VHH binders against o29008. Designs and how they scored, part 43

Target 1, 271 residues: o29008
Amino acid sequence: MDREEIKVAVLRMEGTNCEDETVKAFRSLGVEAEAVHIKQFYSDMIRFEEQRSVFDYQCLVFPGGFSAGDYIRAGAIFSARVKSVLRKDIEEFIKMGYPILGICNGFQVLVELGALPGFDEDKPLAEKPEMALAMNDSSRFECRPTLLKKESEKCIFVKNLKKDVVMFPVAHAEGKVVFPSGKEDEYLERLTSNDQIVFRYVDEKGDYAGYPWNPNGSFYNIAGICNATHTVFGLMPHPERAFFGYQVGRREGYGDGYCIFRSVVDYLEKL
Key: E = the ipSAE of ESMFold2; O = the ipSAE of OpenDDE; V2 = 0.75 times the mean of E and O plus 0.25 times the DockQ between their complexes.

## First folded at step 22 (VHH; framework vhh_3k1k_2)

Design u7 (at its last look DockQ between E and O 0.84; V2 from the best seeds 0.00; counts 0 for: pae E 12.5 > 2, grease 25.5 > 24.2)
Fold by ESMFold2, look of step 22:
Structure u7 (fold): chain B 271 residues (1-271), chain A 123 residues (1-123)
Amino acid sequence: as target 1 above (271 residues)
Amino acid sequence: QVQLVESGGALVQPGGSLRLSCAASGFTFSYYTMRWYRQAPGKEREWVAGISGSGDRTSYEDSVKGRFTISRDDARNTVYLQMNSLKPEDTAVYYCAKRKWTYPSGYTYTDYWGQGTQVTVSS
C-alpha cells in the first residue's frame, strides 16, 4: 500500500503514558499516527467525529506506561476492556495480516488476550492465555538498559534491523516470561522451530547470561516473541524510548529502536 | 518415550542418490525441529540439515547445499533426507535427532538420537 494510506492507532486508557513517544516515532517516518482511547472503538456516547473502527488502521500498538502502583489495577482493567470489546476486531485484524505491537504492558495485554505466543495462524487468539509475564526474580522494579540479540528472520518488526544486538531500556516489575509448568520444553521447541522468538537478553559480549543482563529472569532469556504469522509482536523493552538519538545520549541521528518502526512501515508499503 | 528409527542407508556409487527416512514416536512430532547429523569414521558427529516443526524453514550444511533435501511428513511422523550427487566424503553413519532443552533456564540442550543408518559411497 501507499505510505499516505498507512494509519497507526496507538491505544490509550487512563494511566497509560508512553503513547507520545510511539506516535512521534511513526509520524517522523511520514505515516499518520494517533493516540486512540479504547472507548473510541466501542462507546455509543462518543461524538461521531471521535468514533473509530479498528479497521480504520493498518497497525495497532498497545503501549506501556502504567505507574508501578497503578499497573496491577489499571492494567487489569485495560486488559479486561480489550478482551471484552475488541477481541473479535483484533482477531479479524490479525487475519487480515496487519501488524500489532505490544510494548511492556502492551505485551502483557497481548498475552492475556491469547494473541501471544499465538501458535495457530488459523485461530490467532487462544481461548485462554498460554503464557504469563510474572514478577521479576529480583522482586523489584527493574529500570535499566538491556542488550537484545535478534533471533528471528521472519518477524516483520525486525526486517530493517542491520545489527544483531540492539539496546532498548526496560522499566517493569512483571516481565518474567513463563510457560505452563511441564510444557516448557514443548513451548520452546514450537517457538524456536517457527521463528517466533524475536529478541533474547544478552551480555556485552553477546552471550546469554543471567541477572543483571536478563533483568527479570525470563525463561530462555526471552525478551520478545511474535505469533505464528510473525505479524503480532510483544516485547518487554521499550523501542520507542530508543528511537531518536537524543533518547539514548546521542546528539543526532537515531537509536536502535528506529528499525522496529521502520520495519513496520516497510512491511505495510509492500502490502 | 522418544523413539527415532533411521533407515534407508546403503552402498551406492559416486553420483548416485539415496533417500533416508526417520520414523519418530513418543512426542508431538509437528512441534519439533528435526535434524540430520552424520559421523564419518574418526570424525566428530556433524550437523547436516534441519527442518522446522512447521516445515517452512530448512537449513543445510554448506557442503550438501543443492544436493540434499530435507522434508517431513507429519501425518506419518517421518523426516526424510533425499541425497543426490553423492560423493565419497558423504560416507558416514547418518542420525536423525530430536532436541531436548534443559531446565529451568532453557540455556542448553541435549539430543535424542536413533541408532543411525550407514551410507557408503564407493566405486
Scores: ipSAE 0.005, ipTM 0.324, lowest interface PAE 12.5, mean pLDDT 85
Fold by OpenDDE, look of step 22:
Structure u7 (fold): chain B 271 residues (1-271), chain A 123 residues (1-123)
Amino acid sequence: as target 1 above (271 residues)
Amino acid sequence: QVQLVESGGALVQPGGSLRLSCAASGFTFSYYTMRWYRQAPGKEREWVAGISGSGDRTSYEDSVKGRFTISRDDARNTVYLQMNSLKPEDTAVYYCAKRKWTYPSGYTYTDYWGQGTQVTVSS
């Protein structure tokens, strides 16, 4: 489809404004993007002109920073609301091949939705979460630049990423990727077998390392994964904060995050 | 308990073909990458081929590329190694392997092995 026909929804909930960077990123690529409150998808109490459908869009983004409250489990409230009213639509959306991106808190939401690791292509949303983003091993809020090694060749979000290692900043307290106890080996094999590991934390030499290079203590240094169809992608670091050159200390050009968003647009143009 | 049972090894002439099988049990076979290794007399065990759980990715040692084909039948919990254009240097005990990653880093691993099957290529 034509780039001008592409519309992206950056989903938000009450009290959040962190979606602006993501919207700006997409708009800069020549596609339409807007922040959409989840109520716009299901509420009859809003004006007709404000009502939205999931299928009005070709890409959904669960951004970072929208649920930074002291919740029992990050993303749980947002995911519960989404799941209650949009489950079928999101499942269909995924089955249609439309991309979904989850950044930081958005990754948490995708996990809580059962969209990730998303091993079952026929059931894009599991009945219950099958993995978790747990409290960082440091028990601290981690805010720092991270180096990520590209691992996946199939994930549509990194299709045009040529760099082996990219820099995205992290900002989270619960970013530790954990799999069910006793199933770590199984999950790793499934993920690797289907090329679902997208990014892994590395040090300045490009080697896999522990803290602080792995800021949260994620299993296998996983920073981001995609589902079995490689169209749903969650990552803890913030590519939207590394999109423009000026965000990463450059006077011009783009940061490493550019490729994530551009890959989405390129994918949709060919879809 | 993980069990791997290799079969199909035989004596063949150079240029001949042979198909090895590895029957797997004790784990969800379709989830796991499977590998073939071989060990020639007096040599270390070496990797030969691998196939992803989904079966959509395969890889081979350089010396066997174009001659060997790894495949899998998940319904039968079996991985195969089709060996064509066999050479005397292919003579070895062939082993099927499943990898077990360690927790929590996943940086280290151990492999489950079968008993192996003898392949001898000789005139």
Scores: ipSAE 0.021, ipTM 0.326, lowest interface PAE 6.8, mean pLDDT 90
ESMFold2 (binder alone), look of step 22: mean pLDDT 80; pTM 0.802

Design u8 (at its last look DockQ between E and O 0.58; V2 from the best seeds 0.00; counts 0 for: pae E 13.2 > 2)
Fold by ESMFold2, look of step 22:
Structure u8 (fold): chain B 271 residues (1-271), chain A 121 residues (1-121)
Amino acid sequence: as target 1 above (271 residues)
Amino acid sequence: QVQLVESGGALVQPGGSLRLSCAASGFTFDYYTMSWYRQAPGKEREWVAGISGTGGRTYYEDSVKGRFTISRDDARNTVYLQMNSLKPEDTAVYYCAKRKWTYSGTYTDYWGQGTQVTVSS
């Protein structure tokens, strides 16, 4: 499709707070992007011109950051709302081959929806969650740079990534990737054989290492995964906070997060 | 427990064909990459071919490309190796293998007992 036809919805609810960075990143690439409150997809009390269909968009982003008040409760409320009112639309959206990105708490939304790890192309939303993002091993909010090794060739979000190791910041209290007890071997085989592990945490030498390089204790150092069609991607680090050079202490240009967003646009232009 | 049982090895002439089978049990077969390895007397085992779980993508060592075909029948929990245009250098014990991930995220393999393939005139 033409770039002018591409529309990105960055979903919001009360308390979400990373929408502006993500909207700005996509707009700087020349596509239409807007923050869309989830009520705009289903509420009769929204004015007609503010009503939206999920299918008006070619990419959905679940941003991170639930601020103020009950942080954990707000994330659970967001996930439950998405399940109750958008589940069928999202399932069809995935089947149409359109990309979905979940950042930080947005990754948790995709997990709760059953979209990740997303083993089955024909049933892209599992009936029950098949993994979790658990409390960090430190029991603390982790806010730091992380180094991430690219592990996937097929994930559409990394097609244009020029480096093997990138830097994205993290800011979370619940980022530990865990799989069902006793199924870790099976899950690694399935994810690896279908190229679904996208990023793993590494140290400054590019080696897989523990805390603080793996800031949350995620199994296998997994920082991000995609589904079986390679079009639904969830990660704990924030590429939208590493898009512009000034966000990462550079005078000019872009940070490592640029290619994540550019890859989405390039994918959609070919679709 | 994981069990892999190879069969179909035989004596064949150069240029001949042979089909190997590997019956698998004790795990959810559909999910796992399966491989064939071979070991000639006095040599190390070498990887020959692999087939991914769901999706069935195939991989081959260069010397067997175009001559060997790996396939799987998930309903029968069986992996096959169709070997065509056999050469004396293909003489070996052939092993079926299943990947097992370790604690650190590296892997090893479960092995069958092997089946002997002998190519001679």
Scores: ipSAE 0.000, ipTM 0.301, lowest interface PAE 13.2, mean pLDDT 85
Fold by OpenDDE, look of step 22:
Structure u8 (fold): chain B 271 residues (1-271), chain A 121 residues (1-121)
Amino acid sequence: as target 1 above (271 residues)
Amino acid sequence: QVQLVESGGALVQPGGSLRLSCAASGFTFDYYTMSWYRQAPGKEREWVAGISGTGGRTYYEDSVKGRFTISRDDARNTVYLQMNSLKPEDTAVYYCAKRKWTYSGTYTDYWGQGTQVTVSS
């Protein structure tokens, strides 16, 4: 696909207003991107020119940036609405191989949708959530830079990431990756065997460490995972806030988040 | 309780073949990656091959690629290591392993008793 033909939808709903950074990131890469309200996909009250279809796009993003108070509630409501009106479309979208990105609250949305960990390729959305993003062990909102080690070679979102450790900021109260009780080892084995762990929290030495390097207390220091087809990716840290150099204290160039978005574009160009 | 029992080790000539078996019990076998390790005299134990629980993906160390094949029979809770074109340097005690992960990101490996493979003219 030609880069000029690529369109990205950053999904939003009432109470969400932090999608601009993601839109800007994609646009800077020469692809079309827009913030799309979920109502534009299903509401008959929307003007025709404002109506959208999931299939108008080649990438969907569930953005982050919600306040701590709105984080869980917004994610749950968002996922419920998406599930009620777009479930089949999202499933087909995933089956078509089109990428979906979930950042922070968006990661929660993907989990609630049953898209992650997404072990079943034939059923991209599970009937019920199969994992959770729980309250941080600190029981407080965590806002700080984090260091993430790249773990996956198959996830399309990190194909262009050559750097071993990247810096993405976190901003969340409920980012703790938890698996069903008693099934942690099983889930880990499934994830690792299919290269679905994408990022893990590390310290300055690149070692796996606990708090504060693991800000939320995630199982196995997991910061992000992808589904079995490696086209749906959720992470708690914010790559969109580390896209431009100026966002990370550099006057020029790009931050570590650049590679996440560029990888999407490159993938779509080859699709 | 996790139990692993290796078998099939023998004395063989260079260029020969051997098939090792590992019978597993005490866990849901088909969900877990199984691995073979080996330890030669005076050397550290080294990873040889692995097979995933999901999809049966296989992994090999470079020194055995093209010669060794790992497989599994989930109905029998057994993992196998087919060793072809054996070399003297393949001489070692071969171990079957299952890894158990902790919440903190560490792991513990379960091992069998091992089976002796000797390649000698």
Scores: ipSAE 0.015, ipTM 0.307, lowest interface PAE 8.3, mean pLDDT 90
ESMFold2 (binder alone), look of step 22: mean pLDDT 83; pTM 0.830

## First folded at step 23 (VHH; framework vhh_3k1k_2)

Design v1 (at its last look DockQ between E and O 0.66; V2 from the best seeds 0.00; counts 0 for: pae E 3.6 > 2)
Fold by OpenDDE, look of step 23:
Structure v1 (fold): chain B 271 residues (1-271), chain A 121 residues (1-121)
Amino acid sequence: as target 1 above (271 residues)
Amino acid sequence: QVQLVESGGALVQPGGSLRLSCAASGFTFSYYTMRWYRQAPGKEREWVAGISGEGGRTKYEDSVKGRFTISRDDARNTVYLQMNSLKPEDTAVYYCAKRKWEPSGTYTDYWGQGTQVTVSS
């Protein structure tokens, strides 16, 4: 489809705070993008012209932030709300091959939705979460640049990424990738076999290392994964904060995050 | 418990072919990358080939590229190594391996008893 016809929804609710940067990133690529409150999809109190459908869009983004204050578990409340009103639509959206991006809190939401690790292509949303993003090993809010090594060749979000190691900043307290106890080996094998590991934390030499290079203590240094169809992508670091050159200390051009968003647009143009 | 049983080893002439099999049990076979290793007398065990899970990508050590083919039958929980154009230097005990990853990033390999491949005129 034509780039001008592409519409992206950056989903928001109370507590989200990274939607503007994400919208700006997509708009800069020549596609339509808007921040959409979750209530616009189901509330009858919303004006007709403000009402939205999941199918009005070709890409959904769950942005960073602190949705609903993360009172219970990061992303849990947002996930619950989404599941209650949009579960079927999102499942169909995924089955149609449309991309979904989750950044930081958005990754947490996707996990709580059961969209990640998303091993079952026929059931895009598991009945219950199958993994977790737990409290950082440091028990602190981590806010710093991170270096990520590209691992996946199949994930649509990194198709245009030629650079092996990229810099995306993190800002989170619950970013530790954790798999079910006793199933760590199985999950790792499944993810690896299906090329679902997208990014891993590395040090300045490009080697896998512990803290602080792995800021949260994630299993296998995992920073981001995609589902089995490689169209749903969760990432703890913030590519939208590394999209423009000026965000990463450059006067002109783009940062490493540019390729994530461009890859989505290119994928949709060919879809 | 993980069990691996290699078979198919034999004495063959240089230029000959042989197909090894490894029957696996004790884990969800289709999820795991399977590997072949070999150990020649007086030498360290070396990696030969690997095949990932469903739709498995394959990798080979340089010395066997173009001659060996690794494949798998998930329905039978079996991984194979087709060895063509065998050379005397291919003589070794061949082992099938399943790797277990630990949270620390380290791993432990499970092995079978191995099967002897001898290439000699």
Scores: ipSAE 0.292, ipTM 0.683, lowest interface PAE 1.5, mean pLDDT 93
Fold by ESMFold2, look of step 23:
Structure v1 (fold): chain B 271 residues (1-271), chain A 121 residues (1-121)
Amino acid sequence: as target 1 above (271 residues)
Amino acid sequence: QVQLVESGGALVQPGGSLRLSCAASGFTFSYYTMRWYRQAPGKEREWVAGISGEGGRTKYEDSVKGRFTISRDDARNTVYLQMNSLKPEDTAVYYCAKRKWEPSGTYTDYWGQGTQVTVSS
């Protein structure tokens, strides 16, 4: 499609705080993008002109950035509301081949929806969650830069990525990727064989390492995964906080997060 | 208990064809990549071909591309290796393998007993 036809919805509700950076990132690429309160998709109490359909957009973003005091409650409330009012629309959106990005708390939302790990192309939302993002092994809020090795060639969100290792910051208390007990071998096999592991935490030498390089203790150092169609992507690090050079200590240009957003635009232009 | 049983190995002339089978049990076969390896006398075991679960994507070692075809029948829990245009250097014991991911995220392989393929005139 033409770039001027592309619209991105960055979902928000009370407590989200990173939607502005994500909207700005997409707008700087020449794409229409807006923060959309979840109520705009379903509530009659919203002005008619402000009402929206999920299908007005070609990309959905579930942002991170709930306030520190409300991480657990706000994330759970957001996930529950998405499940109750948007589940069917999101299922259809995925089947149409449109990308969905979940950042930090947004990754948690995608897990709760059953969209990730997303093994079944024909039923992209599992009936029950098939993985979890658990409390960090440190039991602390981790706020630090992380180094991430690209592991997927098929994920549409990394097609424009030219580096093997990128830096995105993390800021979370519940980021530990875990799979159901006794199914770790099966899940890792399925994810690896279909190229669904997108980023893994590494040290400065590019080697898989424990804390603090793996800041939350995620199984297999997983920082981000995508679904079976490679179009639904969730990660704990924040690429929107590494998009512009000034966010990462440069006067000009872009940070490593640029390629994530550019890859979406490139994908949609070819779709 | 994971069990892999290879069969179909035989003596065949150069240029001939042979089909190997590997019957599997003890795991959800359709989810797992199945792999063939071979070991020639005096050499290390080497990877030959693989076929993923769920979607059946195939990969081949360079020396066998275009001559060997890996396939699977998930209803029968069986993986096959069709070997065409066989050469004396294909002489080896052929093994079927299933990967076991460890809790650490590393892995080991389960192996069958192997089946002997001999290519000579």
Scores: ipSAE 0.380, ipTM 0.751, lowest interface PAE 3.6, mean pLDDT 89
ESMFold2 (binder alone), look of step 23: mean pLDDT 84; pTM 0.841

Design v2 (at its last look DockQ between E and O 0.64; V2 from the best seeds 0.00; counts 0 for: pae E 7.2 > 2)
Fold by OpenDDE, look of step 23:
Formats: sequence, C-alpha cells, structure tokens
Structure v2 (fold): chain B 271 residues (1-271), chain A 121 residues (1-121)
Amino acid sequence: as target 1 above (271 residues)
Amino acid sequence: QVQLVESGGALVQPGGSLRLSCAASGFTFSYYTMRWYRQAPGKEREWVAGISSEGGRTKYEDSVKGRFTISRDDARNTVYLQMNSLKPEDTAVYYCAKRKWEPSGTYTDYWGQGTQVTVSS
C-alpha cells in the first residue's frame, strides 16, 4: 500500500486525552490520521460526512487518557462501548492483519476487550478478559520516564527499533500486569515461547529491577505485550510522548517513540 | 504436581547412538519450553539442549551441536533427545527439565530422577 493511501484512526471518547500527539506522530510520517469518536461508528445522529467505518482505516489506535473517568476499572467503559458496536469489525480487522496499538489506557482497553494477551489466532477477542492491569503496587499515580528493553523480534511495532533500551514516559495508576492466579508461570512461558513480550522495565544499566524502575510492579517487569499474530500491541508507557526530539530534550530529530510509529507505517506499506 | 520421568539411558560404545525420552505430567506440556541437562561424576549439572513450545526453536550447547537433536511430541507429552556419535565425555546422568518463572524474573527448574548414559569401549 502506498503511504499516502494509509489511514489511521485514533479512537476517542469522553476522557481520552492523548489523541492529538498520536495523530501528529502519524501525520508526520506522511500518512493520513484522524481522531475518531466512537459515536461516529454507530450513531444515527451523526451527519453522513462524519460517519466512519473501521474498514476505512488500516490502523487503529486506542490512546492514553482516562476514558469515561476510568470508572469501575481502567478501560472498562471504553471497552464495553467498543465491544457493543464494533466487536465483529475489530475481530475481522485483526484477522485481516491490520495493526492495533493500545497506549496506557488503550492497553487497558485492549485487555478488557480480550484482545490481549490474545493467544488464540482464530479468536482475536476472548469472551472475557484473560489478564489484568491492576492498581500499581505503590497505590499511586506514577508519572515518570521509564527505560524499556526490547524483547520481541516478531512484533511488527518494533521491527524498525534497533536500540536495545528505549525511554518512554509513564502516566498511570493501574498499570500492573497481572495474570490469572496460579497461572503466572504458564502465561509467562506462553508469552515467551510465542515472542509476545515486547517491552520490559529496566534500570539505567539495562537490568531488570523493582520499584521505581518497575513503576507499577508488573509481573516479570512486563511493560508491553502483543497478541499471537504480533499485530495487536499494548504498552503502558507513552511512545507518542517520545516521538519528536523536542519531547525528549532534543532540539531536532526524533525520540525513541519514532520507531514504534514508523514500524507500523512500514508494515502497512508492505501489507 | 509437576512430574518428569526420563528413560532410555544405557551403556553404549563410542560412536554409538541413544534416544532419551522424558514423559511429562502435571502441567500443560505444549505451552512450555523443555530442556535437557546432564551431570557427569564430580561435575556440575550443565545445560545441553532446549526446545520451545511447538518446536519452533531449538538450542544446543556447543559440545553437542551436530550430534544431538532435541524434539517433542505434544500429543504424548514427551520430549526426546537423540544422541548420535556419542563420546566418553558424554557419560552423565541426563535430566529433563521444566522451568518455573517467578514474578521477580528468577526461576526454578523441575527435574526427573534422571537416566544414566555411559559411553565406554
């Protein structure tokens, strides 16, 4: 696909707040991108010109923020709305090989949708969540830069990432990766065997460490994972806030987040 | 409860071949990487080979590359080690292993009783 034909939808609802920087990141790469409210996919009160379909796009992004105020649990309301109106479309979207990115709250949404850890290629969305992003061990909202080690060679979102350790900032209260009780070992083995662990928290030496380097207390220092097809990716840190050089203290150039978005575009060009 | 039962060990002459088997139970076998280790008299236990889930990846220690082949049959919950061109230095008790990971990133390996492989003229 030609780059100029690629369209990205950054999905939003009340409470999301990271749409603009995500859209800007994609647009800077020469692809079309827009923030799309969930209502544009199903509401009959929307003007015809504002109506959208999932299949109008080649990439979907669930951005960061506090969708619906994160009532009940982070991402739960957003996922419920998405599931009610777009479940089949998203399943087909994933089966078609189109990428989906979830950042912070978006990762939470993907988990609630059953898209992650996404072990079953034939059933992209599980009937029920199979993992959780729980309250941070600190019981605090964590807002700080984090260092992440690249773990996956198959995830399409990191194909162009050559750097071993990257810096993405976190901003969340519920970012702790937890697996079903008693199945932690099994899940870890499955993720590792399938190369689905994408990023792990590390310290300045590149070693796996606890708090504060692991800001939320995630199992196995997991910061991000992808599904079995490696096309759905969720991470708690914010690559969109580390895309441009000026976001990371540089006057020019790009930050470590650039490669995440570029990898998506390159993947789509070859799709 | 994790159970591993190794078998197939024997006395063989140098240049001979053996096929070891490890029957696994107590966990979802197909999800896990399986490993072979060996321990010679007076030496520490050492890693020999590993096979990922579904057999997608295999790895070997340098001393056995080209001679040993690790494989698995998920339907039978069994991992195998085909040993060819055996040498006296391959003499050891061979163990099958499953790794248990901890949240901290540390791990514990589970072993069977082992099977004795002796290579001697």
Scores: ipSAE 0.021, ipTM 0.450, lowest interface PAE 4.6, mean pLDDT 92
Fold by ESMFold2, look of step 23:
Structure v2 (fold): chain B 271 residues (1-271), chain A 121 residues (1-121)
Amino acid sequence: as target 1 above (271 residues)
Amino acid sequence: QVQLVESGGALVQPGGSLRLSCAASGFTFSYYTMRWYRQAPGKEREWVAGISSEGGRTKYEDSVKGRFTISRDDARNTVYLQMNSLKPEDTAVYYCAKRKWEPSGTYTDYWGQGTQVTVSS
């Protein structure tokens, strides 16, 4: 499609705070993007001109950005609301080949929907969650840069990525990727077999390492995964906070997060 | 207990064909990439072919591309290697393999006893 026809929805509810960076990243690439409160998709209390359909958009983003404290509860409420009112629309959206990005607690939303790990192309939303994002091994909020090795060739979100290792910041208390007990080997094989592991935490030498390089203790150092169609991507680090150079201590240019957003635009232009 | 049992190896003339089978048990077969390896006398075991848990993605070592076809039957827990246009250099013991990943990204493999393929006039 033409770039001027591309529209991105960055979903929000009360207490989210990273939607602005995500909207700005997409807008700087020349596509229409807006923050859309989840109620605009379903609530009869929303003015007609503010009502929206999921299908008005060609990309959905579930942003990170609940502030610390009681917003763990708010993230669970967000996930439950998305499952209640948007599940069928999201299933169809995925089947149409449109990308979905979940950042930080947005990754949790995709997990709760059954969209990730998303093994089955024909049933893109599992009946029950097949993984979890658990409390960090440190039991602490981790806020730091992380180094991420690109592991996927097929994920549409990394097609424009020219570097083997990128730097995105993390800011979370619950980012530990875990799989069902006794199924870890099986799930790793399935994910690896279909190129669904997108990023893994590494140290400065590019080696897989424990804390503090793996900031949360995620299984297999997984920082981000995509589904079987490679179009639904969830990660704990924040590429939207590493998009512009000034966000990463540079006076001009881009950070490593640029290529994530550019890759979406490139994909949609070819769709 | 993971078990892999290869069969179908035989003596065959150059240009001939064989179909190898590997019967698997002790794990959920449909969830795993299955791989064939071979080991010629005095040489290291080498990868030959692989088939994804999705069943549609296959990969081959360059010397066997176009001659060998890997396939799977998840209902029978069996992976196959159809070998056509066999050459003397294909002479080896053929093994199927199931990988077990560790959290670190390292792995161990489960192997069968192998099946002997001999290509000779």
Scores: ipSAE 0.047, ipTM 0.537, lowest interface PAE 7.2, mean pLDDT 87
ESMFold2 (binder alone), look of step 23: mean pLDDT 82; pTM 0.825

